# VHH binders against c4kar8: the designs that were tried, part 346

Target 1, 263 residues: c4kar8
Amino acid sequence: MAELSTPSPASPAPLDGGRGDELEKFTLRGARQILQLLQDLITHRGLITAHTGGGHSFMTAVLKVDEERGRVVLDPSPDPQANRRALAAPRLTCVTQLDGIRIQFPLVGLGEGQDKGRPALFAPLPAEMLRLQRREFYRLQVPLAHELSCLLKAEDLARKPVEVSARVIDIGAGGVAVVVPTGAAEFVIGGTLPACRLALPDGEPIELDLEVRNLNRQTQRNGTEQLRVGLRFAALPRAADTRIQRYIFKTERALNAKARGGL
Below, E stands for the ipSAE of ESMFold2; O stands for the ipSAE of OpenDDE; V2 stands for 0.75 times the mean of E and O plus 0.25 times the DockQ between their complexes.

## First folded at step 19 (VHH)

Design pf2 (framework vhh_7pa5_2; at its last look DockQ between E and O 0.16; V2 from the best seeds 0.00; counts 0 for: pae E 3.1 > 2, placed apart)
Fold by OpenDDE, look of step 19:
Structure pf2 (fold): chain B 263 residues (1-263), chain A 125 residues (1-125)
Amino acid sequence: as target 1 above (263 residues)
Amino acid sequence: QVQLVESGGGMVQPGGSLRLSCAASGFTFSSYAMSWVRRAPGKGPEWVSTISGSGGDTSYADSVKGRFTISRDNAKNTLYLQMNSLKPEDTALYYCAKENEYWDDDIYDSPFDYWGQGTQVTVSS
């Protein structure tokens, strides 16, 4: 009677934040800590963004923690397609904030069912939860000496396609802020700008989809009005992400060196 | 500390109207876009509306377009949601949410960094 060694459940892939070693300090793996944090998310009615891959995400919330069954219960998306994507995804990356602290955790083995007669999503408790203070998540202010530009594919007031070259003023792993002339294009918060091009110093422009997240009209001292547009990377290829991260790292290093009087 | 406090929820009949308010503190209110999100029982959170920091730009979910109006008073640090022609399907906990300015780290970020406890809206005959 050969004891079929039940394959040890594959350790959930580490939170693939490329900064593996530095993130360990902020990673919770204790069962009690994880349960407490999930309970805190319930108590504070945490809005969670669940990423399913491919640039897709949906909002959810922790409905319940079932300690007896070792599972977390989530609200399903009101969008059936999002739920289908979630169920098909090998892993969900859940992101939220609590008291200014970013929380990130993976969920693996998502299933659907009912909780108290209502539709719900179920997953095993996460094996780890990352807690990062905001100070660690900053956008790099693009130095004036560096001309980063982003070609935005947008529409004008007549819904005619227009291309706008925008100066990048800050960049992070999740997006960019750009400045455009007022009236250059019409932007809608929550709207997607497809097939935009981000120019980095290290090579060919990166093609990416951008989501408009913020619009801020500013009047300059000279009376000129400019539009600041906050853009999220809606779909970023892995290679592009790597390039962006490399740029940020390199630039930060250079800035720090300069600040220390070394350049 | 950032605080968002929703008010104005209640029970209303179908076809009725409500006006929600959100009092904001702890940050430069005019510098950030603000949103309303709602959560109905058995349904996950749903984006409802967003308004830019200056108030000049607004967007709406298709489900509420033409019925709801988002506005803000930056002098009072207050966000509003005027809800007209309310339907039973509008029954939800409504959250005021601050848009996340810094999408710093990963392809994986949340559009919101702060939200309130919500105000309950119930539309029932």
Scores: ipSAE 0.847, ipTM 0.946, lowest interface PAE 0.6, mean pLDDT 86
Fold by ESMFold2, look of step 19:
Structure pf2 (fold): chain B 263 residues (1-263), chain A 125 residues (1-125)
Amino acid sequence: as target 1 above (263 residues)
Amino acid sequence: QVQLVESGGGMVQPGGSLRLSCAASGFTFSSYAMSWVRRAPGKGPEWVSTISGSGGDTSYADSVKGRFTISRDNAKNTLYLQMNSLKPEDTALYYCAKENEYWDDDIYDSPFDYWGQGTQVTVSS
């Protein structure tokens, strides 16, 4: 264990800071749902990465669910040091995937024991489990060098048509976030902006309809006011969806390759 | 849909050899690092070996160095593990695992996003 296949040593904050409200809709809290999901992991022989904090992790698997005792039973690591770290940790963050869906759940109160005469790790059933379709939730922070922009066909305060070239700051499978100067156009939450044009680095701009979902005012360091606009793809043709997903995938792969030790 | 199918397992005597294969489909095979992971009864999963997408960089767990060789054939979308000088402690279910397609700022990401059902290797007299 403990080579290229493990997470990088650099450890930013956990998945819970300013994104906690976004994750709630993907969080399972029903006991029956949790038991079924754990059973699905057992059935599919899920490889689980258990994070103990401090950049340490080990691979494990759910052996079974003990419903009578309200416990989950895990494989101990073949590495005794990993087991000692797990038992000392106040919490394990368990991460895996099931058919491309990220599964994450905390385990607290981990203990050592035996199951049918074999060493095993035990913990109370988690009170919650996160099921996250990564493509749906993931938002790529757009590199400034890509100069991604979106031409918005909106209206000004006098209800006159105006075109605004907005800088794209993040992009995901379901939409984009852009910034515009305050007052450049009037946006209405729930409003549709038809025939906008998203400029990607390769190829012709993509024509697409956008729905305004969120507005947030911000002041830049030089004192100027800008508006962050959250936009959802209202009707996305298959070809446009494919191009957007390809951009996200290629850019993320390039960033991942650099982060995993490519200089 | 991503699919990984392991084969080539079986029963051998100590000191014997086996060659495992993993047939990959549903993704651009040459774009991803691939790994072998094994799981013995009473033990959790243990990383065995990794090979880069191009095949130019390999790494091994200390327990298998000098005995196992990972390789890949990108024209055939196939990953291999040549296992020599097998020992009883190599008895395990061996999985072929794909490098995680999406890596982001999450500190608790998983290194693998897909794996097969495994192929059984049993080393006994």
Scores: ipSAE 0.412, ipTM 0.803, lowest interface PAE 3.1, mean pLDDT 82
ESMFold2 (binder alone), look of step 19: mean pLDDT 80; pTM 0.795

Design pf3 (framework vhh_7pa5_2; at its last look DockQ between E and O 0.13; V2 from the best seeds 0.00; counts 0 for: pae E 4.3 > 2, unsure alone 60.1 < 65, placed apart)
Fold by OpenDDE, look of step 19:
Structure pf3 (fold): chain B 263 residues (1-263), chain A 125 residues (1-125)
Amino acid sequence: as target 1 above (263 residues)
Amino acid sequence: QVQLVESGGGMVQPGGSLRLSCAASGFTFSSYAMSWVRRAPGKGPEWVSTISGSGGDTSYADSVKGRFTISRDNAKNTLYLQMNSLKPEDTALYYCAKESTYWDDDIYDSPFDYWGQGTQVTVSS
């Protein structure tokens, strides 16, 4: 009677979060805690962004936690291509928020199936969940009248260098969100764009390195498709930081004055 | 505490119209972009539309373009979604979502940090 050694489930890959040591205190690994948090996401109808790699993501939600089978059930994307990418991905990085606290967890071993006769995605329960209440930098919505722009040094699909002039839609001490035409460049979440130039109203453009943190495709009312790119300041000189902060404070003050009936 | 409360959902026939509202509280409403997201049974969440804090910029999913209009009244702290020419495929729970305006190191960005409980829209003959 050869004891079929059930292969020990491969330890899920660690969360791709920054310096591992500092995040440990915010990482849940207890089965009960994980289950509770997942249940809370269900209760609150949590909107989850699932990253599949290569700069691709889709929105999902936890449909069910199956404790008996040790799996989580997710809503599939309405986009079949997104589902294909998800199923092909070795790992999903899921990001959401609950009560203002960011939650991140990996899913490995994604499959598709049916739950109560409806299409669903299935994965083993995450081995860990990061729960982090960090709000480091406020982002100011840039007034249209200011017309802030950022020259992005990026690559196209052929990895040819391209420069893309992007409109800045929000700015904070930690980064900017910009809009670019779809297809203008290839962006990868986690990728760095070196030697970009941020134009502020008060002087010469600021040269800085940017890290891609978020990608959202959007269609404007006029039918134009745009890509919103969230960019973190990867390296910001002190002088530049000061200028950005000054701009933010000045603009906020002006907006608040206007909101109070000040012309 | 941030609160988002959706209303205006209901049952409507194909080709009909609805106007959704979202009452926002607990934050400076005009300082944040707002979005509508919908979740249909078996199809998962889908982004519908976004409007900037000032209301000057709007964006839409292709599936609703030309039919839906997002707007806001910052004096009333209210977000709206006018839905015209409704189709059965528009049947979903519609959420009001606040766009995240914070950057955190060491984690991926999330587009939304708060959302409501949703309002049900059902398009059926």
Scores: ipSAE 0.821, ipTM 0.933, lowest interface PAE 0.6, mean pLDDT 85
Fold by ESMFold2, look of step 19:
Structure pf3 (fold): chain B 263 residues (1-263), chain A 125 residues (1-125)
Amino acid sequence: as target 1 above (263 residues)
Amino acid sequence: QVQLVESGGGMVQPGGSLRLSCAASGFTFSSYAMSWVRRAPGKGPEWVSTISGSGGDTSYADSVKGRFTISRDNAKNTLYLQMNSLKPEDTALYYCAKESTYWDDDIYDSPFDYWGQGTQVTVSS
């Protein structure tokens, strides 16, 4: 691709705008922590995508941190139009990753000037920086056409073993959510379900232990009651983790390709 | 753990050729688009070229079209950049960069999640 950036239909939130409270524990606001993280970006030559709004972005890097003036110095884009958009933007949302950790920070009050006789962009140090492994919150909504299922080895109301084939409605790095008919089995929050089997399309089912994390009763559109069960992967083998991540990746890419006209 | 290691940089005369390599490990190489990015002294990062996961689609910055060729060998997990007709303005640190795992058109994100330390290309000035 000639320019590896894509416009969004509207100025989307940098992460999940409705989950800001959940992200607070990953937000750095200490001046020393912020300075150290910016210095780490400099040391590791971090490639930063700076979003200017309206689906526009450009590549940049932190050139230096001027602690005494309280400023961060960025490389300008080689594209003058990108620089003009950045200077006109009320806010620059900077996104990068360091060693698998997503780093995001806003810059406001961006100005232009010179650093050591070369053009540069300047802004006050950010008041906050987000450090997040993006995968921690991501849950893929499983397409119904995939018919992804998990065989649960649970107990009925009489505490007798039952096997329940549960439809998987979402899947992430740390677990799945499934639905079962009300009364198909008894589930206890904190309880474990040993030797369950998760059926992925690309091979034999994965045998794994699951821990019940939450239970919610739900009503289907036809009036039938079901139980949504949130399940955490207990001791997940490396090969199983790889297969789950591959499924998530391929499914997400396929859905994005359909939205993009099959590229 | 994802690792990208560039090699093949060095000093060449104007008009010369150089071939860069990037050895990839820790991920399914063929599933991701890969790019070369360069950073000249005193300039910000500049995208150079991108190749699709399969190798079937390539793209280039205008400044390198016709002179540089990106390729990949998915059996060897290696990305290449053949650079011909080199000019002094091609002097830069060249990085390979991996397409982000969870990059989505409708999500504010960066197009890359990992990159190497880079290999220096110097065209005698």
Scores: ipSAE 0.261, ipTM 0.697, lowest interface PAE 4.3, mean pLDDT 82
ESMFold2 (binder alone), look of step 19: mean pLDDT 77; pTM 0.768

## First folded at step 20 (VHH)

Design ct1 (framework vhh_vobarilizumab_d1; at its last look DockQ between E and O 0.03; V2 from the best seeds 0.00; counts 0 for: pae E 15.8 > 2, placed apart)
Fold by OpenDDE, look of step 20:
Structure ct1 (fold): chain B 263 residues (1-263), chain A 125 residues (1-125)
Amino acid sequence: as target 1 above (263 residues)
Amino acid sequence: EVQLVESGGGLVQPGGSLRLSCAASGFTFSEHDMAWYRQAPGKGRELVAGIDSGGYTRYADSVKGRFTISRDNAKNTLYLQMNSLRPEDTAVYYCAAQKSFEGSTSSGPSEYDYWGQGTLVTVSS
């Protein structure tokens, strides 16, 4: 009876994706939710990329969840070296996808043993699991020469209405990403910016409502700090959709032609 | 099959320039965030530069003003222009890719789906 050294139930370290509070709404910490999601992975036979650090990874799968022992059972790699790396790693980062949703979770305290006479890897249940919806729509990188802009109607720190002219850096059927100076306005993820104006090169600005989906602060090469704001089209009239699609199509063709040396 | 193939590495003198390329295949390049990482001898892998599917870029502080990341979606190719190279830039440089999602511009190395085999850059007098 090889005593399966029960890995110490050390709470796995939080997902350190460097994305801070932005990921909180996508993070599951409830025991029931975690168990359900792991069970879903089993049911769908989801392949998991397990990262052991240093750019190394191996393919695995969740074989079962042992609720009584509070552990997850993984399929070991056919590569013994990968398994050794996994066991030596202080943290295993598991990444998979289910129905277009990226799932990421840490495992800490990995051990090896036997499950029903087969080699297996064991770890305590993850303390958290991250679920991230994959981008559904292609985003065109907007050429700088096009100078697309979006007038955002937002609020400042004092809740005073402000208008911010933002540069559009990418555009797709579902929304836009814009950049604004830091401190230009206060944005809240999930918040709606009403009656904004998207300026396309081919005509009058499009009035639309925008929903804030993500925020990313970045220091540029020149030391300037900017805020990237991901915005979803909350309601887009058909005519506006057509204009946006036309712009994307035309721009893509032009870029491709240029890339081929045609322009 | 997904492939990321780095090229352009080599030996260069301090102050010199190199341009790395990463040829991508087997996935929809335009829908992926891309990044360059490097690993120096005896050190961990670190972010050099990233560019998301929307063209938003980020740089490590150590390379800001010297390196430029860019992408050509038509050619499925990622680039890293490296100017004013220093001995401390000596490393194996890796191309990485991940499917884009909301907030993906701040993703760490463990979150990338695909990695190249790397290309060696040596900066020495």
Scores: ipSAE 0.233, ipTM 0.624, lowest interface PAE 2.3, mean pLDDT 87
Fold by ESMFold2, look of step 20:
Structure ct1 (fold): chain B 263 residues (1-263), chain A 125 residues (1-125)
Amino acid sequence: as target 1 above (263 residues)
Amino acid sequence: EVQLVESGGGLVQPGGSLRLSCAASGFTFSEHDMAWYRQAPGKGRELVAGIDSGGYTRYADSVKGRFTISRDNAKNTLYLQMNSLRPEDTAVYYCAAQKSFEGSTSSGPSEYDYWGQGTLVTVSS
């Protein structure tokens, strides 16, 4: 997300619970997944900003996970006042990045003790951890009723320009997958298709450059052949990105509501 | 040459268990997101479970709590432990792989580069 990439010396503020349903797909609640993410933080020696409330925070790190006791072990602050605030806080909100991925998790029941003779802070394993990707690669399966299409400006075998109207079968922030009849055009992995047009239901088609990422031949049950073409957005303007994300969000919500209401 | 070879399918009574395996070769397994898909007679392929290169898992609602996906990067093998099987789980199960994008999970079958030939699971009494 743009906020996670902002060059600031201060740590980003915690996300609050008012975004809970939007963040659910990025929230880990399984014990094994939480242990794994904590281990990733240990392995990468990730520095964590622990927020104690009232605009106060301190830097820490996960030193280890004590699976036997079901606890995380944190590095105490060299500032004794920061440690006192942490121990007094009802909740410690930990925020960090791991290779550009924003991570946030709560710790409750923080206590002081020792680990291998060194001072340490301890807390039960968090009940949840938020893991926000640098780039969301979610791919919406496009409903057939939307008949979403992309006009491809490609070439035939003789290198002559050809336009192919391709049905979009999935769409995400970084690209689309389309199907075309076999032989409609020649596609080369790594090749570019300039000035293609993606037709969304609301608004004018988006003009964009596409890069061919993969090609898969498919034989339909009726015996006809089609080609699945995976396409990456090569130059996606911010306004176009916003329109695509809005389409994905609204369609996902509509499909979810329809499934519940249509039982 | 890329290969995904499923095994462990068979006939099982409702309430029973099976463990599926998918042996992978011809690509860097640890750099790929893996998934199990299934296809029941007369239906399209649907996601059963996925596991990314970092080990983060997701499950179809119909199998949550009953199925467990796992991977062994040292053995280039993907697993699906299937417990409390129901007749509705009857399908051909396919192993799928795609190149990972760090910190992400792909959800569409169109995103997967490689597919196995499938292994049949029949849940019937």
Scores: ipSAE 0.000, ipTM 0.164, lowest interface PAE 15.8, mean pLDDT 78
ESMFold2 (binder alone), look of step 20: mean pLDDT 80; pTM 0.802

Design ct2 (framework vhh_vobarilizumab_d1; at its last look DockQ between E and O 0.02; V2 from the best seeds 0.00; counts 0 for: pae E 20.9 > 2, placed apart)
Fold by ESMFold2, look of step 20:
Structure ct2 (fold): chain B 263 residues (1-263), chain A 125 residues (1-125)
Amino acid sequence: as target 1 above (263 residues)
Amino acid sequence: EVQLVESGGGLVQPGGSLRLSCAASGFTFSYYAMAWYRQAPGKGRELVAVITSGGSTSYADSVKGRFTISRDNAKNTLYLQMNSLRPEDTAVYYCARVESSSVDRSGSTYEFDYWGQGTLVTVSS
């Protein structure tokens, strides 16, 4: 089977499919904050991916904010079908980044019109805007050379305790993804794995509770079956969070220095 | 490519029984908690029943003892057996996949990321 290629990197996807209430502390609802953030997007000519639903999106930009009428003005797509989808959509989910800060906001009630004689799209100002620093959404791909591991205290099919040493393939502020041999343990989505141990290169392993968030069976090049297990950190002590963030920062800086030195 | 297709709805008299089916495709069915919810005309959506990947079940108070959710992982199919049907059970019934991050073992908090187009159940004499 051959993978069908796309020509360019995928557009940024909305984050609203995850834990929405965990994003609440990063959500701006003050009118003044919202206006300033929109103005920042205008000033820096931020490119925006506008999602219209059904997997459809188009590129746009905020052209201006009409504060007197409480409206935002968007650049229409050169594709008439994209504009028709946008006007028909109950919600337009706008996603962009500005200097490593992820910005996401909904627009409701999109309309068509003209701005200074040019076609434009109009919507009421958003009631909220999500603003995330990189740390709040970033997942580091763990270098194979680090051989990062997590000891999972899980159950077998008979609900008997088993311990599984799993290789960590990515790590972020909120969790890890690991790989284990198929059949090493039973993992259930939504299940809790108490008292697991995450081994970082520096210091003693961190004891933490993990929640299973996704499972993906995959076949390696040699035909071996394995599971990719997405795991969320249950509430971390501040010291553990600090160690994880330090590992991510230090590793990223090392990888960036190596990439630059390879020029 | 995730698809959920409900079937088995129809007209039934009060006190009767009906079994709904939901054919799932495009994902590893056995890894996900699955649910039925319903929407009566002019009302909001109501969660009816949930079954976890491990087979644990939970039910709305309005259907406890009358409805049974089950799954056949070999056939990628979710079922809802509805007994002792009442006129108040009249609704469009939807099959849904529970988003993995919203599940706990007790089934207390559920969000859905995919759902079907529904099957109509009418309970009347």
Scores: ipSAE 0.000, ipTM 0.101, lowest interface PAE 20.9, mean pLDDT 77
Fold by OpenDDE, look of step 20:
Structure ct2 (fold): chain B 263 residues (1-263), chain A 125 residues (1-125)
Amino acid sequence: as target 1 above (263 residues)
Amino acid sequence: EVQLVESGGGLVQPGGSLRLSCAASGFTFSYYAMAWYRQAPGKGRELVAVITSGGSTSYADSVKGRFTISRDNAKNTLYLQMNSLRPEDTAVYYCARVESSSVDRSGSTYEFDYWGQGTLVTVSS
């Protein structure tokens, strides 16, 4: 009587921890950021594909953001069945694009009603929004030893001008990513930071205008929260561009040489 | 300009009846849900009744079975028939336009964007 060893159910393969970390870099969780992004969707009349599960979806749009009540108003489907599915779904996965950037966010707790005499769907504000920025440009990870910094001219919550010295963590032809302490300043995606100063090792700081493109809160291992700010060069003088490119090239060469067993 | 004008309030004895009217103007009345709410002296605002654009009605528990909300879209008028009035019904009654209404698992939520000046209902022996 051969004891048929029932094969132990294969433990679900650990979700590859690496992909999760990458997604976190593109996930917005800040209330203000979420509100701004939703407002941008409204302004651009972005069509949203709302997935209700089971392979079903419908087209919608954000009609209104109600900050006071913490809810979003959506355009219902012209198909009543789609709306029923949406309302019955435990989660709605919304997918859209803005300026070529894929945006994904969940909505839970859908309700139906009317807004300004028109049928509408209602949901609490999403807790997170995923903004997948395709980096158009290669970005060099800045070696810690280089101590690149950028002096940001920003505003605080009271719209008072503040200067924040930010560490540059990556740099490319199109912009920089910096880290700042949480609460150091208020950043708005799409906002311009004028007359900032990028410090390169090879000379005087470069004065430039920066556009906020991405905001990500990061929790360090020590529990300290930092804000990663993705910044685009809004107006880069040619001379500055040349300096930045030279720095990138020089640094890349040095890193490659080191990786090959050089100095 | 959106205007809501309430009328029909007054003094009534307990057990009596009143009919409130709200004349609406400045918007497409038939597209909007409408509501009555009241505010008693020293108390907060209380939603009394709501009627959707489609004619569905809802009532506060305190007035259910006694009050009837109705509308005449041709006359752009909202009504509140109040029967079996009680002293606790004494309040200023306001007509309100529902800007937004939602129903979810937690219940119904209403937002108002316009309201009238109110009409006083006093129930006293």
Scores: ipSAE 0.223, ipTM 0.634, lowest interface PAE 1.4, mean pLDDT 88
ESMFold2 (binder alone), look of step 20: mean pLDDT 80; pTM 0.804

